# VHH binders against q9y6x5: the designs that were tried, part 60

Target 1, 379 residues: q9y6x5
Amino acid sequence: LPPKLLLVSFDGFRADYLKNYEFPHLQNFIKEGVLVEHVKNVFITKTFPNHYSIVTGLYEESHGIVANSMYDAVTKKHFSDSNDKDPFWWNEAVPIWVTNQLQENRSSAAAMWPGTDVPIHDTISSYFMNYNSSVSFEERLNNITMWLNNSNPPVTFATLYWEEPDASGHKYGPEDKENMSRVLKKIDDLIGDLVQRLKMLGLWENLNVIITSDHGMTQCSQDRLINLDSCIDHSYYTLIDLSPVAAILPKINRTEVYNKLKNCSPHMNVYLKEDIPNRFYYQHNDRIQPIILVADEGWTIVLNESSQKLGDHGYDNSLPSMHPFLAAHGPAFHKGYKHSTINIVDIYPMMCHILGLKPHPNNGTFGHTKCLLVDQWCI
Short names: E, the ipSAE of ESMFold2; O, the ipSAE of OpenDDE; V2, 0.75 times the mean of E and O plus 0.25 times the DockQ between their complexes.

## First folded at step 3 (VHH)

Design g10 (framework vhh_surovatamig_d1; at its last look DockQ between E and O 0.10; V2 from the best seeds 0.00; counts 0 for: pae E 13.0 > 2, placed apart)
Fold by ESMFold2-Fast, scan of step 3:
Structure g10 (fold): chain B 379 residues (1-379), chain A 125 residues (1-125)
Amino acid sequence: as target 1 above (379 residues)
Amino acid sequence: EVQLVESGGGLVQPGGSLRLSCAASGFTFSDYAMSWVRQAPGKGLEWVATIKQSGSETDYVDSVKGRFTISRDNAKKSLYLQMNSLRAEDTAVYYCAAKYYRDTGFYEPTSFDYRGQGTLVTVSS
């Protein structure tokens, strides 16, 4: 029987939540599986970029989803949530479900993972749900388990996406222990439901399951705002993305816009595209704008407005607050093994190995994940 | 052409009630989470309430919980805000707003894909 893999994402699940709250169901999952305590995500530490990096093994400059809001200067196209189904934005990479379907005559299934309702290189996930935040976790789980058990050709790769704890992290902030405790307990109960459903259906013993996330969350405040309107007039630039990484398209001389911005606030860094730090791997793509502003952790860039959010993400990927975790269980994984850190781009080549797929060229290093796998030796 | 057209604003006495409506066109209404955002005179934009695509989940800013009710009719492509026990502090221009993806949260007024031109609500004796 071909190996099977279910990849689950809980959006915005900060790694250190595991140390500050109790997760009995997740702890039982980890006891007979593996835990990676920190996953170093890609910059910008946002939902769309990092979800696509998980399934392609590429940095954002290579896969083309460089932000949640984008502009392509060559084609003059704008990316927003309302046009995220245009294949143009997704076609700079080949996600694992496409590779799975094209190399092995296998099916893929998806419950709302970003990109799975888009035909990428003329290939859409064999089974998928159009994005709709009103659809319950239970309905998503029901569809995924039905497709894993009742498909021809067989579903060998499945994805499941859930919006929490990101939505509550934005509302309450990660330091609100009372509200976050309630939210995280509900997530742990969903993990318990997932495991029980898989056991009930006879899937648990032969299915590889990865539980991970795209980014963390940091505390914000109305006392930590950067008002961009106080520094530069709207007539000098077009704003492509705002906070905490602002993407600036100059309407006048680039150097003049840069000079107006460079001393605007002590709590943000201003970069010309060619001066963006190499460690971000955020330079070589036409969708990266000529000037990028990067706010310091916990600071929000605004346009003459207040902010109601108490938590945010998108900050420097070296910040531990931006890191998710990875837990996994199944026949491919060791039992009771703990690993300190991997890069988020390392997940893709590991998943390709588990499924027996030839990975497309990628930025991940298979050696970083070898210690998690029963058929490999630690290096 | 995407349009959100608000109506139902007006002058009301403290303790009174008012119902706002928003008519949507030019996009698939049922695919969007919908919100009400307000701006009081001399203040910034403030998120008030959100309703998910099917109407199954709602959320409110604390100052309006128990007083305001957000609802939607997907067949009519309409969003509503029932405002009860109105206070002077509720005086604002109220905007209808649409968001396809929930990534940035509904609590940032500039995070919305579409926003209407607003309707004025004045609460005064």
Scores: ipSAE 0.470, ipTM 0.778, lowest interface PAE 3.3, mean pLDDT 91
Fold by OpenDDE, look of step 5:
Formats: sequence, structure tokens, C-alpha cells
Structure g10 (fold): chain B 379 residues (1-379), chain A 125 residues (1-125)
Amino acid sequence: as target 1 above (379 residues)
Amino acid sequence: EVQLVESGGGLVQPGGSLRLSCAASGFTFSDYAMSWVRQAPGKGLEWVATIKQSGSETDYVDSVKGRFTISRDNAKKSLYLQMNSLRAEDTAVYYCAAKYYRDTGFYEPTSFDYRGQGTLVTVSS
């Protein structure tokens, strides 16, 4: 029987939520499996880029999903969460579900994971759900587990995506203990439902399950705003992405735009594309705009209008508030093992190993996850 | 062509009620979460309420909770806002807005895909 893997993402699940809130179901999941306490994600720390990094093992500059909003100057195309169906944006990499799908006697399934409803390299998952935020977790879970259990060729890789606690993090801020406690309780209950469903179907013992997230959440405030209109006229540039990392396409001389922005705020770093710090691995792609603005943690870049957000993400990927976690359970994983940290790109080679897939060239290091796996040596 | 046309605004006394409507066309209405946003005189845009695609989930800004009710009819491609117990601070131009959400879940007034021309609501004695 070929190995099976279910990859689950709870969007915006900050790693330290595990320390500050109670998760009876998730803790039980961890107790019977493994935990990576902190996952260093990729810059920028946004949903589409990081979800694609998980399934490709690539930095954003390499897989080409460099933001939730993108612009390609050559084709004049735009990318957004409402316009993400063009394979043009995804074809710079090969995600794991495509690799898996192309194998003999294997198929892939997906419930609303970014990119899974798009033919990439002319391949789409045999089973997938078009994105619809109104579809319940239960329905997504039911479809995924049905496909895992009854498909021919067998589904050997599946993805499941859920929008919380990200949405609530934005609304309430991660420091709102009252509201976030309620939200995170619901998440834990969903994990309980997941585990119960797998047990009921007889999948629990044989299915490898990874529960992770793409990024964390930092507290924002109306007192920490950076108004670009105070520094530069909006007619001088096109805004491709806004906060906390703004992508600027100059309409006038780039140097002039840069000079108007470079001292706009002491809480914002302004980079020409060629001067973007190497540690971000965010330079070598044409989809990265000529100037980027990076707000400090907790600061929000705005135009003339105010923001109602109390939490946000997208900041420096070295910030702990931006880091998600990873938990896993199944035949491939140890029981009761905790690991301090990995890079988010390390997940890809690990998943390939579990599934017996040859990985495409990637930025992950398989050695970083060896201690999680029962068939590997760990120092 | 995408269109969102608001109606139902007007003058009302404090404590009164109004029902706003929005007629949508030019896009797949049922695929979008719908919202009301408002702009009071001299103030910026403020998110008011959102209803998800199916109509079963709603969210409100705190100041209107218990007073306002957002609803939709996907068959009619219409969005509604029942406003009860209106207050002077509710005076604003109210806009219908549409968003195809994925990595959002938070409804920032400036981040919608489509927005109407608005209807004026004035609450005054």
C-alpha cells in the first residue's frame, strides 16, 4: 500500500498560540506524533507565497508567487486572490501534488489549498474543490476523506485549507485574549473533528497527517500607521501591494520615487530591488517590483485612509510573531517528539521522502527533518 | 460591466429604521462575499458588515451589532442592510462592496474588488 499524506493548513496560526492558549485536541495529536515549535517561513510572510513554498520547497523568488498581489510588467497581467487562475503565475515551479499526480497509480486531492484549482504544467489534481470561503470545514473534510478512502487511482496526497485563525487575527489582533481564545477553541475543535473523522473511517493509523500554517500574526494599532501620501504623490507610482510590504512601481524616475520614500518613516525600510537584503531571498524575480517598502513589526502602511486591522502579517520572516508551527502524525513520524525549529521550505523534501517522490530542485534541507521520521537517523 | 447600485438611503430621525438595497450585475454574485461600508462626513471609509457567499455567516462592526442586519438574495443578486435604532453617528454614505476572499477574512474598506456609488443616510432630529 502506497504511503498517504494529508497536509492541513490553518491560515495564520501563530506558533506561540500553542504556549498561550489551550489546545486539548491538538496537544493530543502532538502527543501521539511530532511537533516543530517554530517554522521559519519565507519572506514576504503572506498566504499565497508561503503556501506555495510549503509544497515546492522554494523561496518566493524561485517559485514566482512573490505576493498575494502581483504584477508582471511584460504581460501586463495582475495576480490577486480574486484573479489567481492563470497558470502563468504558478508555472515557474512544480508543486508536490502535480509531481504526485503524474506518478503511476497515484492521484492527488485538494480542498482549497492555494493553486490546487489551477492546471499547473497542464496538470490539475484529480480531485479538487474550487475555493469558496462559505464551504464549511466539515464539508471540506468530508470530501478529502472520501477521496482518500475511495478513489481509483488512490489518492496518496491531499491538501486541506482553512481560513482561521487568520481572519480573526486580522479583526481582533493576536493580543485580544477574549476573542482569540474563542477562535482558537474552535480551531482545536476542528482538529478534534479531523482526528475523529479519520478514526471513524479507519484512516488514522495508516495516514500521515501534517498540520501546519503559513504565517503568524502581529498586533497592529491605529497609533502605528505610515501614511505614504504624506511622502509622495500617488500619481508618481502604481501600488501593486500595500502593507506591510508595499510593492512600488514608479511612474516617474525610480530614483526620484526612492528619494521621496527613503525617509518617509523611521519605522519603514525602503529598498531598491537590487538592495533587498539577501537573507530574504526576495530579489531574483521579475515580478518583484523596482521598489519595496517594509514596515517594522506592528506598523501598517496606509494611504490617506485609516485601517481597521488590529492584526497583520507579511513582515520580516525572522520575527517570531510571523512564525507558524508544524505538527504531524502517522506511520512516518515518531511519537512524542518535539523539535525546536525548521525552515518552511524543509517541509517539501520531507513530504517527498514520505511519499517516495523524487523532489524537484528546492531550497529545503532534508536533514533538518530527519529527527521527525522513524526511518531516519537522528543525532 | 460590473455594477453595484445602492438604494434606500434618506433622512430619518434618531431611533428610526431604514433598509438599504444593493443591486449587483456584471459578475457572479454568489461567488463573492458582500459588504457594506460607510463614510461619514469628514471621516474615512469604515467597514460596517459582511455576509459570506452562502448567506449563512455574517459579521458586523461593534458599533452596529444588534441594530443592523445584513442579508442577501443570490437569486436576485441583491444585498440588503436593515438598519434599526439609528443614531446620529450612523450618518454616512453607505456603499455596497464585493470581495472574492481567500487570504483576507478581514474586510478592509479599501480592499474590495467592487464598490457602488453609495446612498446617503442622514440621521437627524
Scores: ipSAE 0.050, ipTM 0.590, lowest interface PAE 2.8, mean pLDDT 94
Fold by ESMFold2, look of step 5:
Structure g10 (fold): chain B 379 residues (1-379), chain A 125 residues (1-125)
Amino acid sequence: as target 1 above (379 residues)
Amino acid sequence: EVQLVESGGGLVQPGGSLRLSCAASGFTFSDYAMSWVRQAPGKGLEWVATIKQSGSETDYVDSVKGRFTISRDNAKKSLYLQMNSLRAEDTAVYYCAAKYYRDTGFYEPTSFDYRGQGTLVTVSS
């Protein structure tokens, strides 16, 4: 009878969408459970790093997924959204599904969560889907619920990932109320379908469900571009990642490259690796390049060309626009409780507690999430 | 079902031009970033060019910059590569590839959600 947990991510779900749009199904979910209004995520505020931080409790420098695009100079390996299968990238941490399924009488299931189709420490999720963005939410949900209900050893930890509202947030921008209302209504309908499916299958009463996201979204504009080619010839460096946090690997003397970039734009901060602000916890990993460029909110770094991206994320993690929310329901959680903030790394030790797992060393603080849980005394 | 069908390959002399096309079906074409990747005989995949969803943001590998032009027509669900000033080292099988936008950069994407069967381009005299 071990406790069960389903972790759901709707990519790019900005926390204040809850205040600015209508979510009857999600609000019913929250009413019968808990809400954390703002989750302070990790820098950089990108998809792969933050999804891995949720399931490891680690800052990006500690788990090694430091961006959606990475390069390792020693092995000459490249990582991207479309080239993410090499365990080399993931092996600097142990995600919760690995720890879970190595316990007696437990397995893990996954529908598209970043990293779940990779054999991390020679261990791949017990049941998983290879990533394919064309697979409908309904099919992902059908597989997850089938595995939760029918597996031996039982699935005690499951993940489910959906690409919206991130995709539409990039396309329209968060300020496009007409298009974002339509998009967010569809997402609320999916949440309704999720809850109804769990009820129909008899899972709802005894399954803990977390609905969260990795980051928010901010408005971009054609008028807010930083032209990198106007400041430095691209032959002087290798570009590992571009916007809004550029990762620069010098091909010549690092100080010379830095000096060419440092005054490129007043809307961009240029950091030598050792000068990256300590509050980012983004310095102590070889995959973080010698120079990073951090655009101001709403600014886009380009290579002497236009951009038609209307929304983006990846910016400073102190920005409220970058913060997601967390909602949860199930026997481990209070009902009708609202909490102001947690750190995204706090989710991991909370999940380990719910599942009865020994957490690996991590950056989260269990005390920050105690008030969400029925078995904890809250002051 | 998802399909990406490349066409327009063939033999061409050095300095010549060729235009590749890719017809897409079975997915919402305008929601995907599109790329050309190529594989020379006995070599691994090399990224050639990418075009973002709207068609206004493009990037190229340095070896083809100024010679190749990527374009797309979202109404026709088609991707194109205009190849000018062709060289022997451009000889390869060229693949059309699609990536659902999940916040990725233009730098050397070699894995994609969908990839076609390819069209052979041979640059030889």
Scores: ipSAE 0.000, ipTM 0.213, lowest interface PAE 13.0, mean pLDDT 89
OpenDDE, second read of step 4: ipSAE 0.040; ipTM 0.567
ESMFold2 (binder alone), look of step 5: mean pLDDT 84; pTM 0.851

Design g11 (framework vhh_surovatamig_d1)
Fold by ESMFold2-Fast, scan of step 3:
Structure g11 (fold): chain B 379 residues (1-379), chain A 125 residues (1-125)
Amino acid sequence: as target 1 above (379 residues)
Amino acid sequence: EVQLVESGGGLVQPGGSLRLSCAASGFTFSDYAMSWVRQAPGKGLEWVATIKQSGSETDYVDSVKGRFTISRDNAKKSLYLQMNSLRAEDTAVYYCAAKYYRDTGYWEPTSFDYRGQGTLVTVSS
């Protein structure tokens, strides 16, 4: 039987939550599997960019999903204007489900993972659900397990995406112990349901399962706002994305816009595109705007308005608050092994190895994940 | 041609009720999360309430919880805000807003894909 892999994402699951709250079901999963305590994600630390990096092994500048709101200067297209299902936005990379379907004539299944409801290089996931945030975790799980058991050619790669704890992290902030405790207990119960379902269906012993996330969450406040309107008039620029990374398209001379912004707030950094720090790997793409503003952790950029968000993400990827974790269980993985850190781009070549696929050129390093795998030497 | 047309605003006494409506056209209404955003006199824009695509999940700013109810009718392409126990501080222009919802959380008013022209709600004696 070919190897099978289920990749599960709980959006916005900050790594430090594992130390501050009890997760009996997740801890039982980890006890018989592996845990990577911190996954260093890609910049910017947003949902769409990082979910696409997990399945392509590429930095955002390379896969082309550089933000949740984008403008392409060459084609004059806008991503947030309902053009997000246009394959144009996704075609700069080949995600793992496409590779899975094309190399070995295997099937892929998807419950809501970003990009899986879009034909990419003329290939869409064999089984998929159109994105709809109102569909329950149980319905997503029922569809995925049905497809894993009842498909020909066999489903060998499956994905499952869930919007929590991100929604509650934004609403309450990660430091709200009472509300976050309730939300995270519910997530742990869903993990328990997942494991129980796989055991009941006879899948558990032969299925590789990865549980991960795209980013973390940091505490925000009404006392930590950067009012961009106090820096520069709207007539000088077009705003492509706002907070915590603002993407600025100048309507006048770029140097004049830069000079108006560069000393506006001690709580944000202002970069000309060519001056964006190399460590971000956020420079070489037409969808990255001429001027980028990066707010300090916990600061929100606004346009003369309030912000109700008590938590946010998108900040510098060196911040531990922005890091998710990775846990895995299955025949490919060691039991009871703990690893400190990997890069989020390393997940793709590891998954390709597990599935026996030749990875497309990518920014991950297989050596970083080899100690997690039973068929590899770890000295 | 995308249009969001608000109605139902007006003058109401403290403790009174109003129901705002928003009629949408020119886009696939059921694919969008819908929100109400308000701007009080002399203040910035404030997010009030959001309802997800199918109507199964709602969220509210703390100051209106238990008083306001957001709802939608996808067949009629309409969004509603039932406002009960109105207070002087609820006085504002109320905007209907649409966001193609692919991430979870609150959206700043400038991040919405479409916004209406607004309807004025005045709470005073």
Scores: ipSAE 0.025, ipTM 0.537, lowest interface PAE 7.2, mean pLDDT 90

Design g12 (framework vhh_surovatamig_d1)
Fold by ESMFold2-Fast, scan of step 3:
Structure g12 (fold): chain B 379 residues (1-379), chain A 125 residues (1-125)
Amino acid sequence: as target 1 above (379 residues)
Amino acid sequence: EVQLVESGGGLVQPGGSLRLSCAASGFTFSDYAMSWVRQAPGKGLEWVATIKQSGSETDYVDSVKGRFTISRDNAKKSLYLQMNSLRAEDTAVYYCAAKYYRDTGWFEPTSFDYRGQGTLVTVSS
């Protein structure tokens, strides 16, 4: 029988939450599986970019989902949370569910992972749910398990996305131990429900399950605001994305806009596109705007208004606060193994190996994940 | 210049209806979840209703469920609140509010990035 994999994302699950809170169900999952303590995500450390990097193994400049808000100057199209269904935005890469369906006579299933309700290279996930944040975790899990158990050709790759703890991380901030404790306990209970459901259906012993996240969360404050309106008038530029990475499209000469911005605040870096640090791998894509502003950790860029959110992400991917974790269980994985760090782009070639798929060219390094796998030697 | 300009407030009899409008400018309206929040005389701000970016998902405070309907028109950059079966307790200044939606699932009904100047709704005989 072909190998099966379920990829689960809890949005905004900062790696050090595992150290600071109790997770009895997740701990039981890890006891008979593997834990990667830190996953170094891609820049910018945002939901759409990192979720697409997980399933393509590519940096954002390569897969084309470079932000949660994007503009394409040639086609004049805009991408946003409310306008994410155009295949144009997703077609610069081939996500694993497409590879799974095209290389093998196998099906994919999706409960709301970003991109799975969009036809990419004329291929949509065999079974999917249109994105709707109001649909419960239980309803998503019911559909995924039904599809894993009752499909022809068989579902071999399935995804499940959940919006917490990101929503609460934004609302309360990661330093609010009382509220975050409550939220994280609920997530641990959902992990318990997931394992119980898979056991009840006879799926648990033969299914590979990965639990991961796209990014972390850092504390914000009304004392840490950068007012862009104090630096430059709106008549000089079009704002494509605001905070903590602002994407600036100049309406006048680029150098004039840059000069107005470059000394605006000691708490943000201003880059001409070609000057963006190479380590970000955030330069070689037309969707990356001519000027990028990068706020320091915990600082929020605003337009003459207060931001009332207490947590945010999108910051420098070298920051531990931006890192998620990865836990996995199943026949492909060792039992009771802890690993320190992998890159988020390494998840894709690892998943391709587990499923027996030939990966498309990618930025991941299979060697980084070998220690997790029973059929590989750790070197 | 980010602006949210409310209109449609006024004096209405109990059991009556009002439609509030909010015109947005200076930002990419379709990237923002939009909310109505209100402040009754001598009280704090109360979240009333939210509509997510696409307009497909709405949420309401319990006291207005079944009476109020939030809607939006992204092409017109406008937000609306249809208020039916109005009660004296609905008397408040109503503010149009925007949340910069940085994640697909992020929602925080008691905070916002931008807020308008408000429009007064008075429900009395």
Scores: ipSAE 0.006, ipTM 0.307, lowest interface PAE 9.1, mean pLDDT 89

Design g13 (framework vhh_surovatamig_d1)
Fold by ESMFold2-Fast, scan of step 3:
Structure g13 (fold): chain B 379 residues (1-379), chain A 125 residues (1-125)
Amino acid sequence: as target 1 above (379 residues)
Amino acid sequence: EVQLVESGGGLVQPGGSLRLSCAASGFTFSDYAMSWVRQAPGKGLEWVATIKQSGSETDYVDSVKGRFTISRDNAKKSLYLQMNSLRAEDTAVYYCAAKYYRDTGWYDATSFDYRGQGTLVTVSS
């Protein structure tokens, strides 16, 4: 009778939303479970990097998904063209569903979590849906619950990904309380639907459920733009990623490009790769470019143009606006316990413990999450 | 080899209509959300409209809402933009654009995985 775990992500769910809006269904979930108020994510604070960190327990420099747009200097491959299903990009780490399937002959199921539609180390999730943003939450939930109840070997690890509130956060900005209120209420209703479905199927009392997110969201403005074209001519470099972290591949001497950029804007830090702050854990990978530009919170890097985004993420991971939360319920978790902060890389070893899996070497610390678990001492 | 080939641009009178087409090849069209982005003379790129993979959800910039309709035919690997009640301000090069996952949102016209060569739309009397 192996334990079962469902991992749910609502993309871009900033932790502070929990204090500023009403979530009756989520609050009922938390009342009989646990809440971690802030999860300190990895840098850069973007979707693909942080979703892969959750399931590997590794910093981006170690798992290799270092941005949503990447260039590998050794192989000369580009990511963010048709290559996101190329196993090359994902093979620098072993995600939990691969470990789950290879230890004790268990199955995994996935509804749209980044990487689950890719064979990683020749292993793809036993049951999965190819990414399609048009597929409803209801259809994703129907497939996951069907696979949890009807599989041999049994599905013991399942993932479910939803694009909101990230999409609306970009469109309206997190300070648009009217529009964000509507979006967040709909998400709370989806959480209610999830709980009701699990209760109807007799899964609720015996299934461990984690609800989390990859990052937060901060307000952007047409008044906070950094025009890169005013700093340097496009003939001197190739742009790998633009905003809010620009990845610069020099076409001329690296020092000359750095000197043209280093004093261009008071709202942007410019780093040679070896000078990137150690606290970012964003240096030791061939997919990290020779020069990185990091915009200040709420500033957008542009190429002589305006930006239509009113919200964005990717900023410094020390910023509370970039932090998601984690809520969990199930037989492995205490009831009514609140914890202040964990690191996003700590989720992986905790999940391995719950599932009885031996974790691959990782950057997480099991001790940081032990107070959430009924079988652990919290002294 | 990925190709997005736009057609249907031309000169049209204010209040007139025009239909843009985009033929896609070299990738799995049905896996991508498709967008139209435009660049007016002397301006930057502007996102205009998006249609999700199945065609069931669409979004538009406010200035074209109710006037433009985005549609797709996955079997033909084609994207369309029906432009009605055209205004002088709609004069631009229109690009077909594709995005597999939506991290920066649909509204950053520079963040697309693929973009075509463009087709010029001129609205003038």
Scores: ipSAE 0.370, ipTM 0.717, lowest interface PAE 4.1, mean pLDDT 91
Fold by OpenDDE, second read of step 4:
Structure g13 (fold): chain B 379 residues (1-379), chain A 125 residues (1-125)
Amino acid sequence: as target 1 above (379 residues)
Amino acid sequence: EVQLVESGGGLVQPGGSLRLSCAASGFTFSDYAMSWVRQAPGKGLEWVATIKQSGSETDYVDSVKGRFTISRDNAKKSLYLQMNSLRAEDTAVYYCAAKYYRDTGWYDATSFDYRGQGTLVTVSS
């Protein structure tokens, strides 16, 4: 039988939650598998870009999902979490579920992973759920496991997405021990449900499972706000994305807009597109706007309105608070092995290897994950 | 065209009650989490309450817990806010707002996809 892989994402699960909270089910999962303690994600550290990086192995400038909100000046199209169904946005890369179906004539399944309910390169996942935040984890899990167990051609790759602890992180802030303990306990219970379901169906021993996340969460405060309205009038620009990385489309001369913003706050870096630091790999795409603003960790860019967010993400991808974790279990993985760090783009070539797929050109390094795999030499 | 039209605002004495309504059109109402936000005189926009798509989950800002109740009717594409035990500090323009939640949550009063024109609630003796 061909290898099978289930990729699970809990949105906004910061890596150090594992050290600061109790996860009996997840720890048991890790004990019987592997753990990468920190995953360096891609800039910007937002949901759509990073989820697409996981499944393509590409930096954001390469796969074209450069933010949760995007604008294309040529076509005048907009992308957002409520408007993500146009293949135009996704077709600059080939995600692994498409590769899985096209290379091996296998089936893929998806429960609300970003991009999975859109035909990409004229190919859509054989089985998928349209995104609906009201659908329970249980229902998502039931569909995924049903497809893994009963499909023809067999489902060999599946994705499962869940919105927590991101939503709660935004609401309470990651430093709220009382509320976050409650939230993270629920997440651990869901992991318990996942494992139990797989065991009940006889999938546990043969299914490779990766549990990961797209980004972390940093503490925000009403005392750390950057008000753009204090620096520039709304008539001079169009705001494509706001915080903590603002995407600015000038309506007047770009230099003039830049000059009005460059000294707006000591806690915000202002970049012309061509001056964006190379380490971000966030320059070579037309969907990146002419000016970007990057707030320091924990600072929020706002307009003349208040925000009640106590946590946020999207900041510099070198910040530990932005990093997720990766845990894995199955026949492809060692048992009881812990690894310090990998890059999020390294996950793609690893998954391709597990599935026996030829990877598309990508930015990942397979060598970084060799120690996780039983069939590889760990140097 | 997307429209959110609030109604039900007015003048009420402290301790009184009001029920706000919001009529939605131009988008798939049932796909969006709905919220009430408010702006008091001289203050910024403040999140008040949210109800998820199915109507089974609600959340409130602490200051209104136990006093306000958010509800929705997806068939009528309507959002409601029952406000009881009103206080002077509840005086504000109340806005109906819609969010297709995925990553940002609904606790940022400035990040909604759609927002109405508002209805004024004045609590005064």
Scores: ipSAE 0.038, ipTM 0.569, lowest interface PAE 2.4, mean pLDDT 93

